# Ledger of designs, part 350: VH-VL binders against q9h9l3

Target 1, 176 residues: q9h9l3
Amino acid sequence: PRKMVAIDCEMVGTGPKGHVSSLARCSIVNYNGDVLYDEYILPPCHIVDYRTRWSGIRKQHMVNATPFKIARGQILKILTGKIVVGHAIHNDFKALQYFHPKSLTRDTSHIPPLNRKADCPENATMSLKHLTKKLLNRDIQVGKSGHSSVEDAQATMELYKLVEVEWEEHLARNPP

## First folded at step 17 (VH-VL)

Design EE62 (framework fv_unasnemab)
Fold by ESMFold2-Fast, scan of step 17:
Parts: sequence; structure tokens; C-alpha cells
Structure EE62 (fold): chain C 176 residues (1-176), chain A 122 residues (1-122), chain B 107 residues (1-107)
Amino acid sequence: as target 1 above (176 residues)
Amino acid sequence: EVQLVESGGGLVQPGRSLRLSCTASGFTFDYHYMDWVRQAPGKGLEWVAEIRNKFNSHTTYYADSVKGRFTISRDDSKSIVYLQMNSLRTEDTALYYCARDEFDAGYYFDYWGKGTTVTVSS
Amino acid sequence: DIQMTQSPSSVSASVGDRVTITCRASQGISTYLNWYQQKPGKAPKLLIYDASDLQSGVPSRFSGSGSGTDFTLTISSLQPEDFASYFCQQANSYPRTFGGGTKVEME
């Protein structure tokens, strides 16, 4: 094991016509998939579109949700100094208004060996659902009631572990 | 400042019950796994039980020597972890430590209380 | 259950000495191995976690190494405050298990 965690965030629509993506849930798991953090998060702006089909967020989840500023502090405390694994992770960091060092970031949507193992083009951006089905023989994001950020973070860590040795060796020889 | 304070120890006869408490302060208690570790007089450390955090369903685990006799539980609203000890045996005599289990990089006990003494004797 | 065999059970040393303590797991535990120090009448104190990570506030003369089944705790230059008992502990699987301990005594 390493100082390595996986993250997945859920966003809701705020701003004009709900076009702005604001953090509404964050899940962080350790190397073995144990949950370090999983909180609903209250955006500082009015929620226009819960995007429930994708986010799984409903108005009831906002009642006791952690305010964004407090949640952000808690999350950053966990992420700082660690290798952080995610899928299309730039979206999560953007929602957190956070910069994580590139050298400590692992994005499972942009790891050529992982795509190769899934019989996908190395430079293609494959969905988490597709990679998890192909490589772990597991269905995630099932149904129309929204995704589980815990399930997504756990799948993301397991996918990274399939290529961890090879990819860490590559990064050591080819620093990002 | 992280603090763990154990209480509830004492002298008890074999076959009886005793409940230990550990009051935590200075951190977000419901985010941490909590453990009990004991040490018999002049002996080494023995892990007893663990209870996971609220995000992992408060699942519990026990050492084989205490399975079926001891129950670990927690009250997150009060920041207390408990160890209910039933059917006590003389070999349960030990200093009982409460420990905070950090699990962001492996799993490790980064803070310990001073312990509470349990003596099982007739 | 995973048995942790710690060696030696005791060692006599002088200030300035290099002290090495070993811990062997009965089956592979990856790097899920921690080292604790315990002084007489005191609670244990974490020294090293995840086999090789030094806990904040612990002097750099302490170091840990190993993976799989064989692990080592090294004190590069023993200081007076280091005379104590040391315990390894595996956190790979339940039940969690400790080594039997090593007492570092003054020569």
C-alpha cells in the first residue's frame, strides 16, 4: 500500500439554466476501497438542476449537507500529499476549486496500458462504466436513479491497481 | 489536541461482565475506526476488537480469543466507543487501551489512551 | 490467523549503536506493517506505519523497511530515550496481530 486514495464527485447544476457544475457529493476511498469520506455538500449558489439521473442527488440530501467551504477543507486535508486517483479527475478538481500536483495525479481515463488491457484504443477516453465492465466484469452506474460516488471511487481504485506497477514504473522513467 | 480517555475497569469475578468506555475529543470521531488493544501484566500487546466508521457501516471485528464474549460499539453523538465484556476469564486480566485507527495510508494506531485496568480474579 | 514472529526478544546495546529489529509474517501482508515503541508504564507510541512511513514527530534515526513477509526496524544511532520495548503489528487482515516485542536494554 501507498499514500494513495481515489476520489469521485457528484455535481448539480447551478447558475443560468443550471449550466454551472457545482459540487454536491464527494467520496474518497483508500487503497483497499474503504471509505474515508462520503458527504453530501451544499453549494453556495441556488441549485437549479439536481441532475438526479446522473448525480443521484435529491433535495432531501441538501437538508443536512456540509457547506461547500467546510467540505472543501475536509477533502483537501485528505488529498494533500497523496497520490489521488480518479476518472476524468480534472472535473472533480474543478468542482473543488483545487489544484493537485500533476505528479501525484492518476487519471484512469488517460492511462494507455489500461485501455490496452480493455482492448480499446490507447488514446481513446473510455467511460468508467465501460472499463469496469471489461476489466472487472462488474456493472456500475446501473439504472436511472443516479450514480453512487462511493461505487465509482471504489471501481476507479480497482482499475488503477490493475496497471499500478507498470504505470508507476513508466512515470518514474517519464516524469509528468 | 487528540485525547482518548478510558474508564470502566476494575476487579471482577470470573464469569461476570464489565463495560469499558473510551471518550474521544479533539477530532472528527465518526470519521475514524476505533480499536481496543490489551496488555496482560508484563506481557505484550494483543489486539481485541475494531469498529469501523459511519461510512463503512460500523462493521465490527474481533480477536478469536474474545469472539462471542465481547462486543464493541460506539455512540458517535457522544464520541464514545465501548467494549462490553461478558463471561470474563482470568486470562482477560490486562490493561485495556483505546486506540484511534487511521486508514488513509495503510491502517495504524496513531493515538492511544492511557488505558484502564481489568483484573479478573476470585 | 497471521502470526508475527519478532526477533530478537531482547537486545543489549549502548548509546550510539545501530539497532536492528526484525519481524516476520506467517503469510504475505504487503506493506501493512506498523512499528510501535513502548516505555515502562506508558501507552505505545506509533513510530512507523505502512512498513516505511515515519510518523510525524518521530526522529529520523528510526527507519522501517520490508514488504511481503520480512520487515525491519532500524535505529541508526541509539539515544538514551530509545531504551524501550518495540512491537510490530500487521494490519493486512483480521484479526490484527502484534509481534511478541523486543526489549532494547542498556548494556
Scores: ipSAE 0.854, ipTM 0.923, lowest interface PAE 0.6, mean pLDDT 94

Design EE63 (framework fv_unasnemab)
Fold by ESMFold2-Fast, scan of step 17:
Structure EE63 (fold): chain C 176 residues (1-176), chain A 122 residues (1-122), chain B 107 residues (1-107)
Amino acid sequence: as target 1 above (176 residues)
Amino acid sequence: EVQLVESGGGLVQPGRSLRLSCTASGFTFDYHYMDWVRQAPGKGLEWVAEIRNKFNSHTTYYADSVKGRFTISRDDSKSIVYLQMNSLRTEDTALYYCARDEFDEGYYFDYWGKGTTVTVSS
Amino acid sequence: DIQMTQSPSSVSASVGDRVTITCRASQGISTYLNWYQQKPGKAPKLLIYDASDLQSGVPSRFSGSGSGTDFTLTISSLQPEDFASYFCQQANSYPRTFGGGTKVEME
């Protein structure tokens, strides 16, 4: 295997009316889905909307949460120099206030062969939940208690592995 | 600087118990899997046990030769991994190494302690 | 359990020689194979991980190759400090298993 990890972040609402998405949890898994990192993260700004239905984050998770600056440093040490897989990963990088090289970024929401295997239009942006159900026959993000970023990162890595050989060959021939 | 320091070895009679400790420093201990590997005098390496990190529920794994007799555990607040050895046999005589298991790019023991000697004899 | 068969058990070599050690897994282990060096009276030291990745600080004369069941460790030009025992180890599944070792001795 290559130096490759998958990431998924959970965001809470900060700023006016909770419209700003601030990092509040990050999960990173290795190629086999084992968890390298999974911490609750304390945003530097007051949380006005936990978005618990989707994030799974509650006030008690903030009590011993890692401050954003420290968490960011830890996360970037894991990501630097590695191929990073995510779903709609721009949102995660934005929440981390981080730029990852495009040549080392893999976004499962924008891989045409993956959509093709799922019988979806190759240029459509499909949800992680849909692709996981269609290709892995697994239901994720179930219930109303919030999503598991660990589960989402694991599913994202498994989805990428379905097209890894084909897509890496494509990228080698067509570098970004 | 990463350091692993084993202790607790000694001479013990068959059927008795012994607890080994490995004190870690220089890294984020609770983020790493930790392993015990032993080496009988003049022999090769034998993996004994592993305990996963806090993010993987401190799940434990054992070699068949020690299952039911040995227990691996950890105290993340003190950066110590333990090996509780019960019902010791003469074939458990070995130098016991503590190793850090890195798993971001494969799974491998990147740092080892110097080992602690366990001699099981009457 | 996955058995790791390592060969040769020992090899006599001179400084400057190319030394090759092989390791065979009883089942497919992808690239989850590591190589360790052990000198007398010392703890093992990681040389190669994930079949072919050189550990930081390890000289470039060491290289690893292989995937699936057949793996090789090569020392391109043996140096005096390389006389040691070498062990392969699979990390594909539990229990983790080591090869029997190869002793590289001075000729």
Scores: ipSAE 0.813, ipTM 0.910, lowest interface PAE 0.7, mean pLDDT 93

Design EE64 (framework fv_unasnemab)
Fold by ESMFold2-Fast, scan of step 17:
Structure EE64 (fold): chain C 176 residues (1-176), chain A 122 residues (1-122), chain B 107 residues (1-107)
Amino acid sequence: as target 1 above (176 residues)
Amino acid sequence: EVQLVESGGGLVQPGRSLRLSCTASGFTFDYHYMDWVRQAPGKGLEWVAEIRNKFNSHTTYYADSVKGRFTISRDDSKSIVYLQMNSLRTEDTALYYCARDEFDQGYYFDYWGKGTTVTVSS
Amino acid sequence: DIQMTQSPSSVSASVGDRVTITCRASQGISTYLNWYQQKPGKAPKLLIYDASDLQSGVPSRFSGSGSGTDFTLTISSLQPEDFASYFCQQANSYPRTFGGGTKVEME
């Protein structure tokens, strides 16, 4: 289906000892991997820990970053009414403080046919990096400079497309 | 409201140049792909060029009939898309439309300007 | 380049008639096909995108169907404001290409 986008978010640490995960970047791509949205997002709370090794976010990215409330509105306009694909996507929705209908949500960390194609146990939770290497023969999230949410969103969409036909048929027979 | 206003058309001699402008308002311009589509008098529509948004490196695409002669560009700070037309031919005579290209659900032109007329004649 | 063949080139119809316009692609374009309406002296208006999705504000008497190479635009009950030219357009690959158009005229 064309009314399908993939999302990946990066979080930074806020609150006591930086233990709260707050949205700091969001990337959304269309079915073909073209980028619809990619903005750094300024959390409403003080950033205690940029978590740069994983998030790729640095203090310089917060200069002129879009405030959370505005970014959230922009993002939700893109997601509403569409099938949204992500990896461990509940974390992204939590950071967005958003509820997306389960019938329109696709989580590549919990799709048994995808794990089967990767020669992994059907009910195991595999990382995006592992599935992308096994099924697409690509290395993502390399190095110590953090992840690219654009790269992750694109990989997530490509992974879903490998099982789209069979998984959509499964969901039609077994509605969530 | 979304508005696209084209300007820069006119009567020119073969071999000359014109630069068309399209001023956009009412939406987040730098998030959208923008296209030029032309229509010769009494004929159908012909896609001319596309420029992608800031997230896709402002990549450009052209119809074979204009490749090497036309250049599409944009100024996101002013919300303007341009079409630089060089080495104009009589076959380039047309009404030139600016169109907004949505790409969240397929790829489609959801808003069009009224067009600006280009006449290439001796 | 993908060639888009539209038929018929013109059709004479009366108010209340069902009108069908067909568009054929020279190679597979999945569902990346749009339909536009153009009235004399006016810019084109989007009717249907991605083969079958009705644009907001467009009357429900318009519908689109098809995938791959064969596509159809249907007007279930023609109204006076529907006498216009109609164009299909593929967005599967570059260059983007339009069909030759279909003129719907009053008989």
Scores: ipSAE 0.829, ipTM 0.916, lowest interface PAE 0.7, mean pLDDT 93

Design EE65 (framework fv_unasnemab)
Fold by ESMFold2-Fast, scan of step 17:
Structure EE65 (fold): chain C 176 residues (1-176), chain A 122 residues (1-122), chain B 107 residues (1-107)
Amino acid sequence: as target 1 above (176 residues)
Amino acid sequence: EVQLVESGGGLVQPGRSLRLSCTASGFTFDYHYMDWVRQAPGKGLEWVAEIRNKFNSHTTYYADSVKGRFTISRDDSKSIVYLQMNSLRTEDTALYYCARDEFDHGYYFDYWGKGTTVTVSS
Amino acid sequence: DIQMTQSPSSVSASVGDRVTITCRASQGISTYLNWYQQKPGKAPKLLIYDASDLQSGVPSRFSGSGSGTDFTLTISSLQPEDFASYFCQQANSYPRTFGGGTKVEME
């Protein structure tokens, strides 16, 4: 396969009224879905809102979490030089305070052929949960105890693989 | 720099047990899969066993020739991978290498130790 | 189990020669194939991973190609330090399996 990984991050709320999204967990998987990285990450700012229903993050996870600066270095070493797949991946890169080259970025929330396979409008932004149910017949993000970033990263890689050949050919003819 | 140092080899009689150790340094040990590969005198390479990293439940895999006799394990706090070898046979005689398994793109042994010699003879 | 058939078993060559070693898998393994070099009395050293990716620090005269079942390692211009044994290894499925090896020796 291509030199490719998938990423999913969980964010907590920091700053005024918890409106700032700060990185609190990151999962990275290889092409086959094997886990390269999965750590809880301690934001440098005070956590106002754990957003537990979505993030799955609780106060207990922060006790021995990796400090942001160290985690960021570890994560960037894995991502550098690779095609990085994510869903609404700009949010992950923003939380990492990182710029990844557009030519090596694949966002499963903005791939028209993927939406087409799911019988969805080509230019709509569909949720990861919806695409995974439609195309992989799998329920993710089940319940109200928060999401698993490992599960989300694995689903994201599998979704991309459904359109990889077609989309890579498209990008070769139409470089971003 | 990455280093892998094997130990525990020696001369042993058939039917006995031996435990090999591989001490790792210079990298985040608990993030890597670790493997044992052996080489009989004058022969080629034979994969023996693998243990996955902490993120993949330390799942273990074995070559058919050693299943039920050998056990791979690891102690992430000490950066050591072990190979417990029970019911040893003369055909287990080999140089045993410890290898680091990188899996960010494919799966490959990017660093190897110098090996430890196991001789099974009466 | 996936069998890896490597050929030739040995080849005599001179400095400056182009050397080609082939490896055939009994089943499709995509690009999950690696090449290792082993010098007498030394541990193996990774040369190529995922069929065609050159390991950092390995000279550019080494190249790998192939996918599915047929793979090739090429040394474009053999150097004195390249006289060694070479092994392919599949990483597609368990158990991991190695080819029988190719010894590249001086003519």
Scores: ipSAE 0.855, ipTM 0.923, lowest interface PAE 0.6, mean pLDDT 94

Design EE66 (framework fv_unasnemab)
Fold by ESMFold2-Fast, scan of step 17:
Structure EE66 (fold): chain C 176 residues (1-176), chain A 122 residues (1-122), chain B 107 residues (1-107)
Amino acid sequence: as target 1 above (176 residues)
Amino acid sequence: EVQLVESGGGLVQPGRSLRLSCTASGFTFDYHYMDWVRQAPGKGLEWVAEIRNKFNSHTTYYADSVKGRFTISRDDSKSIVYLQMNSLRTEDTALYYCARDEFDYGYYFDYWGKGTTVTVSS
Amino acid sequence: DIQMTQSPSSVSASVGDRVTITCRASQGISTYLNWYQQKPGKAPKLLIYDASDLQSGVPSRFSGSGSGTDFTLTISSLQPEDFASYFCQQANSYPRTFGGGTKVEME
């Protein structure tokens, strides 16, 4: 395979009215879904809204969590020079305050062939949960206790692998 | 600087036990898979066992020749991986290497210790 | 278990020669193949991982190619420090298995 990892981050709300999304957990898996990194991350700003229903983050996870600057360094060391796969990945990179080259970025929320395989409009933005159920026949993000970023990263990698050959050929002919 | 230092080898009689240790330094030990690879005198390399990192439940894997006799384990707080060798046989005689298993987009042994010698004879 | 057949078992070569070593897997292993160099009395050293990626610090005269079942390690212009044993290793499945090795000797 290509030098490729998948990432999924969980964010909590900081700043006025909890409107700012700050990194609170990051999971990175390799091509086969083995976990390279999975840490809770302490934002430098006060957490206003844990967004627990979606993030799965609770106050207890912040005890002994890795400080943002340390976690960022660890994560960037893993991502640098690799193709990074994510779902709506711009949000993850924004939370990491990181620029990853577009030529090495793959966003499963914006891959027309993937939507086509799921019998969805090519230009629609489909959720990770929907695509995973349609194409992998697997339920993720179940319940109301929050999402598992490990589960999401693993599903994202498996989804990308379904269109990898076709999409890499497309990108080689149409570089971003 | 990444370092792996094996210890615990020696001369033992068939049927006895020996515990090897590998002390790691210079990297985040609990993030890496760790392996044992052996080499009989004048022979090639044989993979023995692997233990995965804390994010993958410290799952263990063994070569068929050692299953049921050898146990790989780790102490992440001390950065040590162990190989407990029970019911030793003369064919277990080898230099035993500890190796760091990098798995970011392949699986490969990027650092090796110098090895510790195990001789099983009567 | 996946059997790794490495050839030749030994080769005599001179400085400046192009040396080619092959490795064949009994089953498809994608690109999960690594190459190691071992000098007498020393631990193995990683040369190439994931079939074709050169390990940091390894001279560019070393290259790897292949996928599936057939793999090749090439030394484009043999240097005195390259006389050593070379081993391929598959990492696709457990148990991990090594090839039998190739000894590159001075002619």
Scores: ipSAE 0.826, ipTM 0.911, lowest interface PAE 0.6, mean pLDDT 93

Design EE67 (framework fv_unasnemab)
Fold by ESMFold2-Fast, scan of step 17:
Structure EE67 (fold): chain C 176 residues (1-176), chain A 122 residues (1-122), chain B 107 residues (1-107)
Amino acid sequence: as target 1 above (176 residues)
Amino acid sequence: EVQLVESGGGLVQPGRSLRLSCTASGFTFDYHYMDWVRQAPGKGLEWVAEIRNKFNSHTTYYADSVKGRFTISRDDSKSIVYLQMNSLRTEDTALYYCARDEFDSGWYFDYWGKGTTVTVSS
Amino acid sequence: DIQMTQSPSSVSASVGDRVTITCRASQGISTYLNWYQQKPGKAPKLLIYDASDLQSGVPSRFSGSGSGTDFTLTISSLQPEDFASYFCQQANSYPRTFGGGTKVEME
């Protein structure tokens, strides 16, 4: 197996008017799509807005959720030293209060060859849902009960695998 | 710190049953796939069964030689993985190891117990 | 099922020797190949995973290489504690299968 994982996080609103995004769920899958981590995470601050339409998180999920400090330690243990794939992954790292080396980070929202395969402008930021539909012929993020971070992480890994050989060659010639 | 301790082995006659247990400690048990691997006296290693973690619905897999006779299961609250062995044959005689499948990147056995001996003889 | 063929089945060697063990898969397994060491009366110990990655705490004299169907485990300078049996194992698909083993014996 490769030293590569894909991550997707869900955030809830904390702080004044729920404008601060706090980590409330994290899913990590390995190269083959097996789930390595999937836990609800209790933010240290009061949740003002669950953002359920997008996050899929409700009050009952917080009852036995892992406290942020503990979850962060578990997650970082999995990510450290690995190539981490995500979609708009800066948002996930921000929620984790974590800096991952750029040389080991792959963001499927900023890979020109991937957009090219989807018949999209190479430098545009396309949604995970759009790329997954165009390239994998699958509908994700369906319905109104929120997104599945497991489904999103799995789709993200599969999308990256479509361009892995050519993109890794590009990065070797043009180190970040 | 990581420990796996097997128990439940013994001498049984063909056609009977045994249940093996493996008690785990020192890690987050419910995060890991768990496997049973056996070794006949003086022979090599043979993978027997795997049970996946809670995030993958505790899905089970078996070697063809034991499918339909053996059942792997786990109790995450007690950190125990089991192997229920039915319709035992003399060919099942072996030292049975419990092994932890690494949870990140997967697919290799990073810790093994000392094993428990199963002898099937008339 | 994927069959794993190891060679040789046994080899006699002296301390300081370079020892090479090979493992062949009956079909492509990418790099999903692990190597284990087993001493008499003891459980197996992981040496190398993903064909070439050295497990923490394993001496650097052990190395692995290969991809697809042909794999090699090398011990660059055999030490007294290295006299043991060695097994390859594929993790590409179910059922997981082991090679027949190679016993490294003192000459």
Scores: ipSAE 0.622, ipTM 0.865, lowest interface PAE 1.8, mean pLDDT 92

Design EE68 (framework fv_unasnemab)
Fold by ESMFold2-Fast, scan of step 17:
Structure EE68 (fold): chain C 176 residues (1-176), chain A 122 residues (1-122), chain B 107 residues (1-107)
Amino acid sequence: as target 1 above (176 residues)
Amino acid sequence: EVQLVESGGGLVQPGRSLRLSCTASGFTFDYHYMDWVRQAPGKGLEWVAEIRNKFNSHTTYYADSVKGRFTISRDDSKSIVYLQMNSLRTEDTALYYCARDEFDSGFYFDYWGKGTTVTVSS
Amino acid sequence: DIQMTQSPSSVSASVGDRVTITCRASQGISTYLNWYQQKPGKAPKLLIYDASDLQSGVPSRFSGSGSGTDFTLTISSLQPEDFASYFCQQANSYPRTFGGGTKVEME
């Protein structure tokens, strides 16, 4: 068997009108939900929009935050060679400027059996909040002060575990 | 290269105290759980204590045989884990290993130091 | 506390032999079991983690199996450098506990 981790990143707005998403926090947890990595990350570009309601990032978090280039190196060392679980994970990989092999990537927003267990259409993209409530009876992303990327990564791993046996068997018979 | 170097062992009388240190290099120390494991002369391995990483509040765990007498701690700025041993008993005589707990899959000790010898004798 | 019972305590074998060591947990530990090798005068070395995963750099003649309470370490064709002590260790709960060890000796 392969090592498996779950990731969740928070992005802030940079570039024209804050429309570019730049990495500002990354959390990685192991199979049991213990935190392997959780750092605030300083984008190389000027932050136009902290997107605080969703990201939880504030100006004070950028003081002494790990520079993007250094953080990226640390994160990639953890991810390389592992099965990486995330929710809408393409956004996280884009913010990291990183390509992870599809064979080692698990996106809980695109696993039909998981949607089926939640009484949702198999081909729909359901939010992490919705799936976590339906399947784990847990409320995440509560309030207006921003999300916890640690909480989101932990929920993502727990959701994947619900379908792990079935989905790994499916992937073995139907390689990506 | 990952290295763990223990120090602080020696001969000590029952009831006294001793502090062991383990200096780590070659990895991001503050991201790892660290453990102490001991081995009495000619005997097997006994887990002693664990301290978690900075992301898990440096939570500590102890074997029942040492609980209340030993304290594990760490200084992430120096990459050192400590074992403070109080009220030492003759049965604490052992080679003490420092080990890195690689917990990203299954919790296991992937690197060990060479150990430091503690002898508790009158 | 989870007690780990390891057997046999010693085994005499010759180069080329298949050697099997067993480890039994007093309660279910899923796959949270590791195997370590210790040569005389040396620190232990990780061989197998999570019951069946081979540590990088460890020869493929070593394999682990099992789940729940019963676990096995197998050396398919014993080599001269394999004469050593072997220890299982559970990582399911605190306190972490080791088996009593198995000494693999030359026949």
Scores: ipSAE 0.444, ipTM 0.824, lowest interface PAE 3.4, mean pLDDT 92

Design EE69 (framework fv_unasnemab)
Fold by ESMFold2-Fast, scan of step 17:
Structure EE69 (fold): chain C 176 residues (1-176), chain A 122 residues (1-122), chain B 107 residues (1-107)
Amino acid sequence: as target 1 above (176 residues)
Amino acid sequence: EVQLVESGGGLVQPGRSLRLSCTASGFTFDYHYMDWVRQAPGKGLEWVAEIRNKFNSHTTYYADSVKGRFTISRDDSKSIVYLQMNSLRTEDTALYYCARDEFDSGYFFDYWGKGTTVTVSS
Amino acid sequence: DIQMTQSPSSVSASVGDRVTITCRASQGISTYLNWYQQKPGKAPKLLIYDASDLQSGVPSRFSGSGSGTDFTLTISSLQPEDFASYFCQQANSYPRTFGGGTKVEME
């Protein structure tokens, strides 16, 4: 396998009423699911809502967290020049305040053949949890203590690998 | 800028122990897998051991020839990787290299130290 | 264990020659194959990783190809500094294994 990584980010609520999503954890795995990066990240703005039920982030994780600007530099160094796989990945890039070339981006929430394999409508945006259960027979995001971004990134890579050959051929014929 | 400096080699009798160290600088040490690779005089390269990064539980792997006798470990706070070599045999005689294992695009040794010589002889 | 068979064990060549070195794995390793160069008295240097990716700073005359079990390192126009030993290495599974090496020497 080539220069390909999978990413999953966790966001907390900042700004008025906690409505702004700010990066608070990022996990990046390689093609085989080995973890390249997994750090808690301290947003530059005051955290209003930890969104713990989904993010898994608690106040204790912020104590020694990497400041956003430093974490962003570390993350971008890993992502630059690589095919980056994610699920609803536009949210991750937005939280990173980063533009990744569309030609090197793979979003498992928008891959028609993947939905087809899961017996879902081709243009529906299915959750990572649903696709992983249907196609990998594995339960992720279990319980109410929040998601593991490492687990999510690993599942995302495994899902992409199921359609990699077919989808890369499609993209070669239909460049973004 | 990336530097790996091995130390701890020497002449030792069969059955004895020796500990090698590799001091790393110029990169985020705790993010990388680290490996030991050896080369017997006039021979080819032989992979010895690997220790994974902090994100992968510092999991260790060994070549069959050293399994049970050698232990790889690391101290991320000091940026040092170690190779504890017990029950040394004459066939362990080699130049021992420390290597940085990059794994973002496959798995490969992108930086090597100059090596430290271990001679096991009576 | 995956055995890596490298050929030839040595080759005599002249500056400007095209040199080809092959490496065969005893089982499929996808593209998890790297090539290293080693000069006398020096540590190995990475040339090619993941079968075909050229390491930064390595001259474009070096190229790698192959997947599965058969791999090739090519030097398109041999230069004086290229007389050295070359080793392939698989990183598909543990233990990691190296080929026996190929010595490229002056004719």
Scores: ipSAE 0.867, ipTM 0.928, lowest interface PAE 0.5, mean pLDDT 94

